# Designs tried in a protein design chat: VHH binders against F-box protein 7 (SKIP32). Part 9

Target 1, 328 residues: F-box protein 7 (SKIP32), of Arabidopsis thaliana (Mouse-ear cress) (q9xi00)
Amino acid sequence: MTSDALTIPSELESALRLRTVQYFITKRPWLDLYGVHVRPVPPFGSTSRKPHFDPALIHRCLPDELLFEVFARMMPYDLGRASCVCRKWRYTVRNPMFWRNACLKAWQTAGVIENYKILQSKYDGSWRKMWLLRSRVRTDGLYVSRNTYIRAGIAEWKITNPVHIVCYYRYIRFYPSGRFLYKNSSQKLKDVAKYMNFKASKSENLYKGTYTLSMSDDKIEAAVLYPGTRPTVLRIRLRLRGTAIGANNRMDLLSLVTSGVNDEEISSTEEDILGLVEGWEDDETHNPDIPAVSHKRGMTAFVFVPFEEVDESVLNLPPEKMDYYVTG
Key: E = the ipSAE of ESMFold2; O = the ipSAE of OpenDDE; V2 = 0.75 times the mean of E and O plus 0.25 times the DockQ between their complexes.

## First folded at step 1 (VHH)

Design z3 (framework vhh_7z1x_3)
Fold by ESMFold2-Fast, scan of step 1:
Structure z3 (fold): chain B 328 residues (1-328), chain A 125 residues (1-125)
Amino acid sequence: as target 1 above (328 residues)
Amino acid sequence: QVQLVETGGGLVQPGGSLRLSCTASGFTFDDYAMNWVRQAPGKGLEWLSGISWSSGSISYADSVKGRFTISRDNAKNTLYLQMNSLQPDDTAVYFCAKEGPYSDEFYGTEYFDYWGQGTQVTVSS
């Protein structure tokens, strides 16, 4: 999935046991108790009493050693939630080295020294507190903006003023390195997600960029390069928020501006594209030969979808099934 | 000087077929996605189909899906629309349109920076 902050012993990874451990890590059945990660719809027409997952049952099915290794591989956010289920798991989440490793991975662009300064000045020397309270972009999935454009369609039997609903998506995948991938596409989340990586063959409308997150106001400054005969940059300004403290699962799109760049050596600046747009204002013309364009449409907020929930996401549903139908 | 020239329109009977062509000049054709849009008399613009620079990504409006086929020949700087099973309500002026280098949206007509003059398609008995 994403890069884990923790390591599983190699002897366990080489055994058939690893398949069982990976299944539990991937499926996370215990998290269904909190309505967080597990989204399989209950069997249709089932008359079963409330579906319950009993943590005591898993303890009977897996040796203590495997349970410990399962939680050792979970992301810190998942570890915090798991600790509410079993006292044995609470001992694991008390180890500050797990939180330290997670924080240093998430905020690696700041460097070790700066992270220690922030830890002491703002989080009382607690790595766990810093992980839970410090804003961060999520790297274990995609941020998705679903946008619709409405236009007049052809008349159909007994439908007056028909409209054609055109649907398209903006996708962002963030990396802890300060890099991100951006794609604008009509393709559904389930068809796009597997190609949102740097190792895939060149994908159309998949572009690379760099970003930074301001700790004081949760604003994200991002820029993506469109290479070609007339290279352009897309400057994206976002505000990170969440449905709960520490969720970091929503982004409001504040501005979206495309503009040309003066330099022909644009390919050499791909690693620091954000530097090209430093000091830019949304309403400025930054290249006199190439006009700046500020986008007013397609500004729907981004919703975070973890990789394990991609196939089950409601964002894969057609517009009419998402409670959106217009008759003119 | 950027120019897009549509050809292949005309009068056809219901159930007939037409192939539209759009010849591009004045820009690097294989750097840009291309689109077909139509406008029926007294109606607004209706996006029909789009094709990426490499032909790797193609999309159609529901109204023409299965009947129309978009394609391109980058060596000839030409965009095509094969129209089959034409109906009277397909009567419209058909435009080819080039995606702007500053747009990251496929389906908004306001994001196209150059349009052809259009070619008339009339479907009647």
Scores: ipSAE 0.000, ipTM 0.140, lowest interface PAE 15.8, mean pLDDT 68

Design z5 (framework vhh_7z1x_3)
Fold by ESMFold2-Fast, scan of step 1:
Structure z5 (fold): chain B 328 residues (1-328), chain A 124 residues (1-124)
Amino acid sequence: as target 1 above (328 residues)
Amino acid sequence: QVQLVETGGGLVQPGGSLRLSCTASGFTFSTYEMNWVRQAPGKGLEWLSGISSSGSTTSYADSVKGRFTISRDNAKNTLYLQMNSLQPDDTAVYFCATDSPFEYGDWLSEYDYWGQGTQVTVSS
């Protein structure tokens, strides 16, 4: 397999989608992302996952059902399965105030006034239309780039020039604040995802950055600071896209460049890291001691994986082949 | 000179245990994620386990989960693999390997480091 494409068996994908609908209703992973809160039901110590959902929980969690519907529209396979919801939930989906709150949370960096201007100029005054059609980075999961490369291998008796296929991953978690987390790792999604948060202060090779999304071309400009005595910035340029309208579940990696920065401009808080590299060209060196270096490998597109799908993701499967032998 | 040296392999009976060590030199071991990989006779490479640069995060292949434990000592520049409940199917050459620090630029992809391997044979 190539690092730029991932083919998933249709039967496996269908089975995972069906399972995730039940899990999604029970777990409601969007709660942490959209600020909706649910208390555990006594007796204390309920399971984290149930085969069946409790209808009483639906009546308590109308906002969860609204957010589930929004999420389902981002995933075409789940759209029809949400249709059997109660009348109160369907009426809630029609309320523009719920869509307003979702939009203002998702695009909070633009502020209330700017969001209202965009609403009027581009989305006909409809918060629902804006939520469904305006590009946004997803914050309810991770974007994962699965990469492979070939390196010179260990010589064997009959094989003089063995080559090995090595697999590694780039992980991005976006926040509505304009901050994100970045990790480059050989570790699989299920082992990394639980540490992709700002509370995991001792997580290694987990780097913090800031990003912006351009509405005109769906391009993301992002920067990550690698702190230390010789600090560097990783400049990341991506193009957001989706497998369906509003899915926002794919990102093409356009450029990935590491370069040194001027020590005078570095903040210990890592706020506005993107501002440090504003206007920089991809091959521009700003610190002669640390020249600009472009990542030419590991440019595979990012695939979005919702938190509720992490453990069952096909991205946790090992590569089918790790080794290829040629007669030297 | 960059070097990775695996030790601790040998002949062991089914159900037995072995501890493999990988000693690193010539690079800053504490900044690299480390892996254990094996190659059984006539088979391709199989990734077994990975460990983060500080050792706080570990991952395992399903074939070894619950039986093998990866760990590291950055003060000693040493990676370990504790292998328990060994089976004949675990017979292979075991290698330690680095991940390139791609976060500092892709220039290091040409300098990925692998050890020479240590033979583990599980038979009676």
Scores: ipSAE 0.012, ipTM 0.302, lowest interface PAE 8.1, mean pLDDT 69

Design z6 (framework vhh_7z1x_3; at its last look DockQ between E and O 0.01; V2 from the best seeds 0.00; counts 0 for: pae O 8.7 > 2, placed apart)
Fold by ESMFold2, look of step 2:
Structure z6 (fold): chain B 328 residues (1-328), chain A 126 residues (1-126)
Amino acid sequence: as target 1 above (328 residues)
Amino acid sequence: QVQLVETGGGLVQPGGSLRLSCTASGFTFSSYYMNWVRQAPGKGLEWLSGISGSGSDTSYADSVKGRFTISRDNAKNTLYLQMNSLQPDDTAVYFCARGDEYYSLIEGSYDAFDIWGQGTQVTVSS
């Protein structure tokens, strides 16, 4: 009947909702680290008009667990800003155990031993350096690919089939466990984001699968299963990249291949479907009624949108503004 | 020539029923997944329902589930849509289309549907 409430001041909430990608691209404060080995000490937005953060209020409103999750979502410039808020935040950002826990969670599929080998060999024993510089899929939002094409074949009665411009989206959500969610839809990002989880009921056209990220070339191998009368596997190949170092906010779509799967090969959508198709050639099918197809349309690169930005993203613009209907 | 022809549209009062038919020719009808799609005035396309070649597996959009029933008669090469409890927002041109059930893996559009009928108008008004 008695409860403690976690309160977050509006100033802190605004900082947590900072549009990291836009600020990251325009300011690029981490480049000083590589050029002159210096990171900017003043945070972004240091004018006297900014909301005041009282250190005593911050201590009372955010448990350490929430601070860790907030800091793990920040780009390098935002971490510099967070270090200037108070002593608690400064010590937390410098704490190597915080960064170790973030790294081991993010790369959990490689295991602890392999992560320590990579830490020592490539990141000079620094967990913070590894978090900021090592390629990782983002798991705090959705990767979104907006695709357009010209459609033929829709006829109004006796008229010749007109051409139409169609817009649809591919949505991907990665989890640190090596599982992911995949959805194609004409529905907008703000309407889809709430259903992109494993606890949602069977959402229409939401598929569950597994993926791996290759450290040598930043390629992602992923697979999902369509469990229907003629079961079909989709193999998705991507390359992770960013608009700036450490952003991990873009993916190129390298290939989309569908193939038939035998009934005896079918597992639950929670099984390792990627392991099932390991080593398959692009033209391989195990059901000749579903030929292997390498698809060529809808190959637009993915853009990452953090969950806190989904409602306000430009990707929510109405399709009619972006779909050019040409008659005649 | 491969062709789909819709019939059975018309004017109906709210709460009424209609049955749409789609006659297929020029291909082995029983081998193909078949669909109903509609386009309301000034709106985009909306997928409604699909049915496997044998007729044993059916799927419905949430907006029509419980009110619409898809079926097929492979001996007559005919696809059906029984539409009950019609409301004014069901007013649209209704199309039948041939396409595979796995289209949702590839595109969130109906581009996977390669053959379309000319459509039949359904108007719900009083």
Scores: ipSAE 0.195, ipTM 0.469, lowest interface PAE 3.2, mean pLDDT 73
Fold by OpenDDE, look of step 2:
Structure z6 (fold): chain B 328 residues (1-328), chain A 126 residues (1-126)
Amino acid sequence: as target 1 above (328 residues)
Amino acid sequence: QVQLVETGGGLVQPGGSLRLSCTASGFTFSSYYMNWVRQAPGKGLEWLSGISGSGSDTSYADSVKGRFTISRDNAKNTLYLQMNSLQPDDTAVYFCARGDEYYSLIEGSYDAFDIWGQGTQVTVSS
C-alpha cells in the first residue's frame, strides 16, 4: 500500500513558505481578492446598518478613504481595470472626482473654464460622460501604423528577381500639452517604445511636433519639423476614431504633406510648428528649392497600443507572421 | 449636508399608479445623473431608471419600460418617478440614488451610486 505522497504543487509550497516568512514579508492583502467572490457592500451614505461581511482581507483592512486615495493616483485606464476586480472597486472608481481630473488633464489646452462650459453644455455635468464621449488622443501609449511595400532585390547568382517585402512603421506619441513625438522607422514597437520620449537622444531620430484636435469632426492637425540645412515641415492630417465609443484607438491618415520652410520662419516659431503652417495650402512651400510633396504611400491607419501591451503586441511580429488588418 | 429624501410611497392596488419624489439637498442637483433603484423583499437591488443632469437623457430597465417615467425638476431639486400599471411584483423599497453614469454608455445596470436616500416603501396588493 504505497502511500502516494500528494506532491503539493510548487506554487502551494511557495504560498506556504510565504506564510512562514510572515514576519519579513509585507502583507499583500490585495492578493486575497483573486478568486474570491466579494459580496456587495453598501454604498457610501447607505443607512443600512447591517454589516456586510466582506471576505476579502483588503476590504477588511483598508478603509474606504484610503482606497479612494489610492484610486485618485491611478491613471484613468488603470481605473477601468480596477473596476473589473470587484463590485466595491467598481463603485469606488465611479467617483466623479477621478473623471474630473482625467478630463481636465486630457483637455488641458482648452483651459479649465472652457472645459467646465463644455461639461455643462454638452455632457450634462458628467465628467464620466465627457471622458467617454468627447474625442481625445490617448496618451497612455503609442499610435502605430504598419506600412509595407515590395522592393525588387538584387539578383544574386541563382536567384532571379528576388522580391522583398519591406515593412516600416510610423509611431506617434501624443501628450496632453499639444505636443507629440513622431518617428518613421523599421524598428519594432518594443524597441521604439523604450525611447519614445522627449528626453531621447538626437541619435534616435525622433521628431517633435505640435497638434490640435478639432472639437467638431475628430480631425487632428499636426506638424513636425525636420531640422537641418534644408528644413522641412511635415503636415499631418488625421481622423481619430475608435473600435468602440470612447476607445479612441484608431487614426486614419488623411493627408501627409512635406513642405519647405524658410530658416527665418523656424527661428521665430520653434515651439509652435502647427502655428507656422496654419493656413498653408497643400501645395504651398516656403523654400523654392523644396517643392511641396503630397504623400500617397504609407497611408495605413494607426492603431493604438498601450504601453503595458507594447511587448506583447502583434506589431512586433515579422510581416510573414502578422495577420494585421485595421478595420475601417 | 448631502441628502436625498424619498416620498410618495404607499399601498396601491394592482393596476394603480404612484408618483415618487426625491428631494435633493447639499449639492448641485442639476450636475448629477439621478437614478431610481428598488429592493424587493429577499431580492437584491434593481436599477430601474436614470436621468441626466439636464433631464435630456433618460434610461429604463426592461422591467419597467413603458410603465415608469423618470423626470426631474432642477429648480426644485426634485427627482420624480411616475409609476403606472403597478403589479404585485413591483412591491419593494424604492431608493433615489445619485450617480454620474450614463446608462447608454455603460453595459449593464446602475449598481454604483455615491449618495442614497432612505427609501420609500411601495406595496402593491389587492
Scores: ipSAE 0.012, ipTM 0.277, lowest interface PAE 8.7, mean pLDDT 80
Fold by ESMFold2-Fast, scan of step 1:
Structure z6 (fold): chain B 328 residues (1-328), chain A 126 residues (1-126)
Amino acid sequence: as target 1 above (328 residues)
Amino acid sequence: QVQLVETGGGLVQPGGSLRLSCTASGFTFSSYYMNWVRQAPGKGLEWLSGISGSGSDTSYADSVKGRFTISRDNAKNTLYLQMNSLQPDDTAVYFCARGDEYYSLIEGSYDAFDIWGQGTQVTVSS
């Protein structure tokens, strides 16, 4: 019915406790510790909600263990109601079916049978262990690559060799279906994030593609189709990594290769365009008018930004303020 | 010395037309893919159009397709942008830029541009 954890109208002291609990629920700083990724819960009675993000985010489960410390400081009658909410969240977190459903959604392209084989062979039959430890592309935010180049400027009266540092970003948003969105832009993360979805993809230079993640080496093979009078495919090879176990919050850019494709090789109704790049190397091409080109510029590693952190991300700061916060 | 110089900017009324020119020097102009890029006040760079060295292949951003036409005269080392049906939101500084890798432009990567002009101001106002 509602996503509110506590709806009790009460004295000032209880209202302050509700504000603390609501902040905790909205921010959810503990979710990364449990490998749970959910969008922010809008405030009670809000009629102006933030843009909806994918329902592919798991059950919006709230680990009750950390919330219990907050609830313990509430008034006695508030605690009675909070205990019912805590029990529900505790049962959800400890329920193997919750983790099974999360895993099967995250790795849906592998199918049920393959996921069960992996569960038994690598994760001791534990769906929770598999969710926390198995590499996966994150679908609860954007991967961002910040790239810079130097441009010659107009000679100033005190500057003989003026230079300008120009910044642009590569944005990737992955979906559990094996589809992703790709955009290059000089626009800030918070502005681009509003347009990086399939329901509202009206932004110029927003392209759609398909990807796979290899379990053996954490390599991502991805392909993006640029439709038009001269159809072109971009093959993107990445290596997934993390700053912590299960974080999956960094990607190294291994290669970028473009090549033209013939109309007969393109299917506007197919979702898997990876077939178009099978066997591609730097010199290979399916269109002799458009030779395969390997890009060597703009190869900065991707950093993951969860949707709930987009507005406050350091990547929204001017370039001169970012260099000592974001190292790659 | 390698250089690009834009001219032709100015004040124009909504619905009007304007032709920008970019003169190249210090390199073999006909060997390079050339581009027009703009920057509106308080906004980032926006790629508008590109043209191959021979002039036989052109590309346009959706925001200007049908209104702007890119062309070149390799004998004069000059790049052109014919702008029609100008709107107030076309107000920007317009830059020509050399891109020697066609496909980087399809990606929208600005690091494909190794030489930039100084820019020419276009203001669309009544």
Scores: ipSAE 0.040, ipTM 0.480, lowest interface PAE 5.6, mean pLDDT 70
ESMFold2 (binder alone), look of step 2: mean pLDDT 85; pTM 0.867

Design z7 (framework vhh_7z1x_3)
Fold by ESMFold2-Fast, scan of step 1:
Structure z7 (fold): chain B 328 residues (1-328), chain A 124 residues (1-124)
Amino acid sequence: as target 1 above (328 residues)
Amino acid sequence: QVQLVETGGGLVQPGGSLRLSCTASGFTFSRYAMNWVRQAPGKGLEWLSGISGSGGRTSYADSVKGRFTISRDNAKNTLYLQMNSLQPDDTAVYFCAKGSRYLGTYHSPYFDYWGQGTQVTVSS
């Protein structure tokens, strides 16, 4: 006896990966120049005819620079599939210069010399192997933590003790520079994503921070500054993982600690934010005049959603239509 | 300091019964609504039942109405779920969750703590 609960099966994940390529292509206005016929991605749960995608036509019409942009934004799994469609795609993805440029962009904070040392010591001199196997935060979308709580509602004539499952979300957007954006919100992914950028944003509760990723254990150390007359810092510790090799599409939330900081230690430089939280191994070991608070709620793992999948994401559905059901 | 500990899970035959318990500490138990939620293998969270702080009001999901009974003993800080006529699709991890009574529009109370869960397996 199966439940009516909405669950994301592996088959749906595979279909979404293929739709991601088409959705990305459909959202690129420059593709009109090449006469690519791409159907809009149907809404989630739609029974409309499946998207028709012609990778061979796209490859024949696109200059190498535009193919680079397409491949650079695909998931590792999707990129592997693309190489099988046409011999020309296969030869393009085997070009070492293509992979070198992708790697140096993704790990730009390490610089050229350090990346070459890592390439030689850990990836057998193969830029392609390094891009596929070396952990990196994804910068082509958002990491989303969906958190739920059960709230007692106002009693109604037909319901003596109503309860509601309510969602709120933590959003993270990473940049290759080592900067990131953080937002805690009840707003859905589709309503938040377009405002998760460093342009002059009117969005409340959008905060800026800096992060590092440890290559030895895939742990992310991050810190966010909440400015004000009594400024505070949020320290975020995460572990990066993936559903497939190189997917980098999941993060476990290991700890979330807030503490006040002194103005004289704060710089307008984002790099200083991580410096402020060095040595915060125990909530009790920093400034006794400004006590640390460890957060114990809303510790759900982060799921990566590429920008081209934002509107079709299952995370936009009401709680009872996602992987929850309230009354059956 | 707030802690919720579930017990009473285990293996049971189809048509059998189990009683789950959740022992609460670190808060005034009688002032908060309590809930049972489950997660079946490969499925999302399903809310099953809620009970008011006094025990005077209860609510149930359609999937468990008539089979499951929620109750509480405020003197013992313990929440219960009596599960009867168990079916294979009742196999899940069962969680106890702390909520609050809604007192009006000025402030909405919310559930803020979950237990670790207890496994219930219904199989022959």
Scores: ipSAE 0.000, ipTM 0.090, lowest interface PAE 25.7, mean pLDDT 67

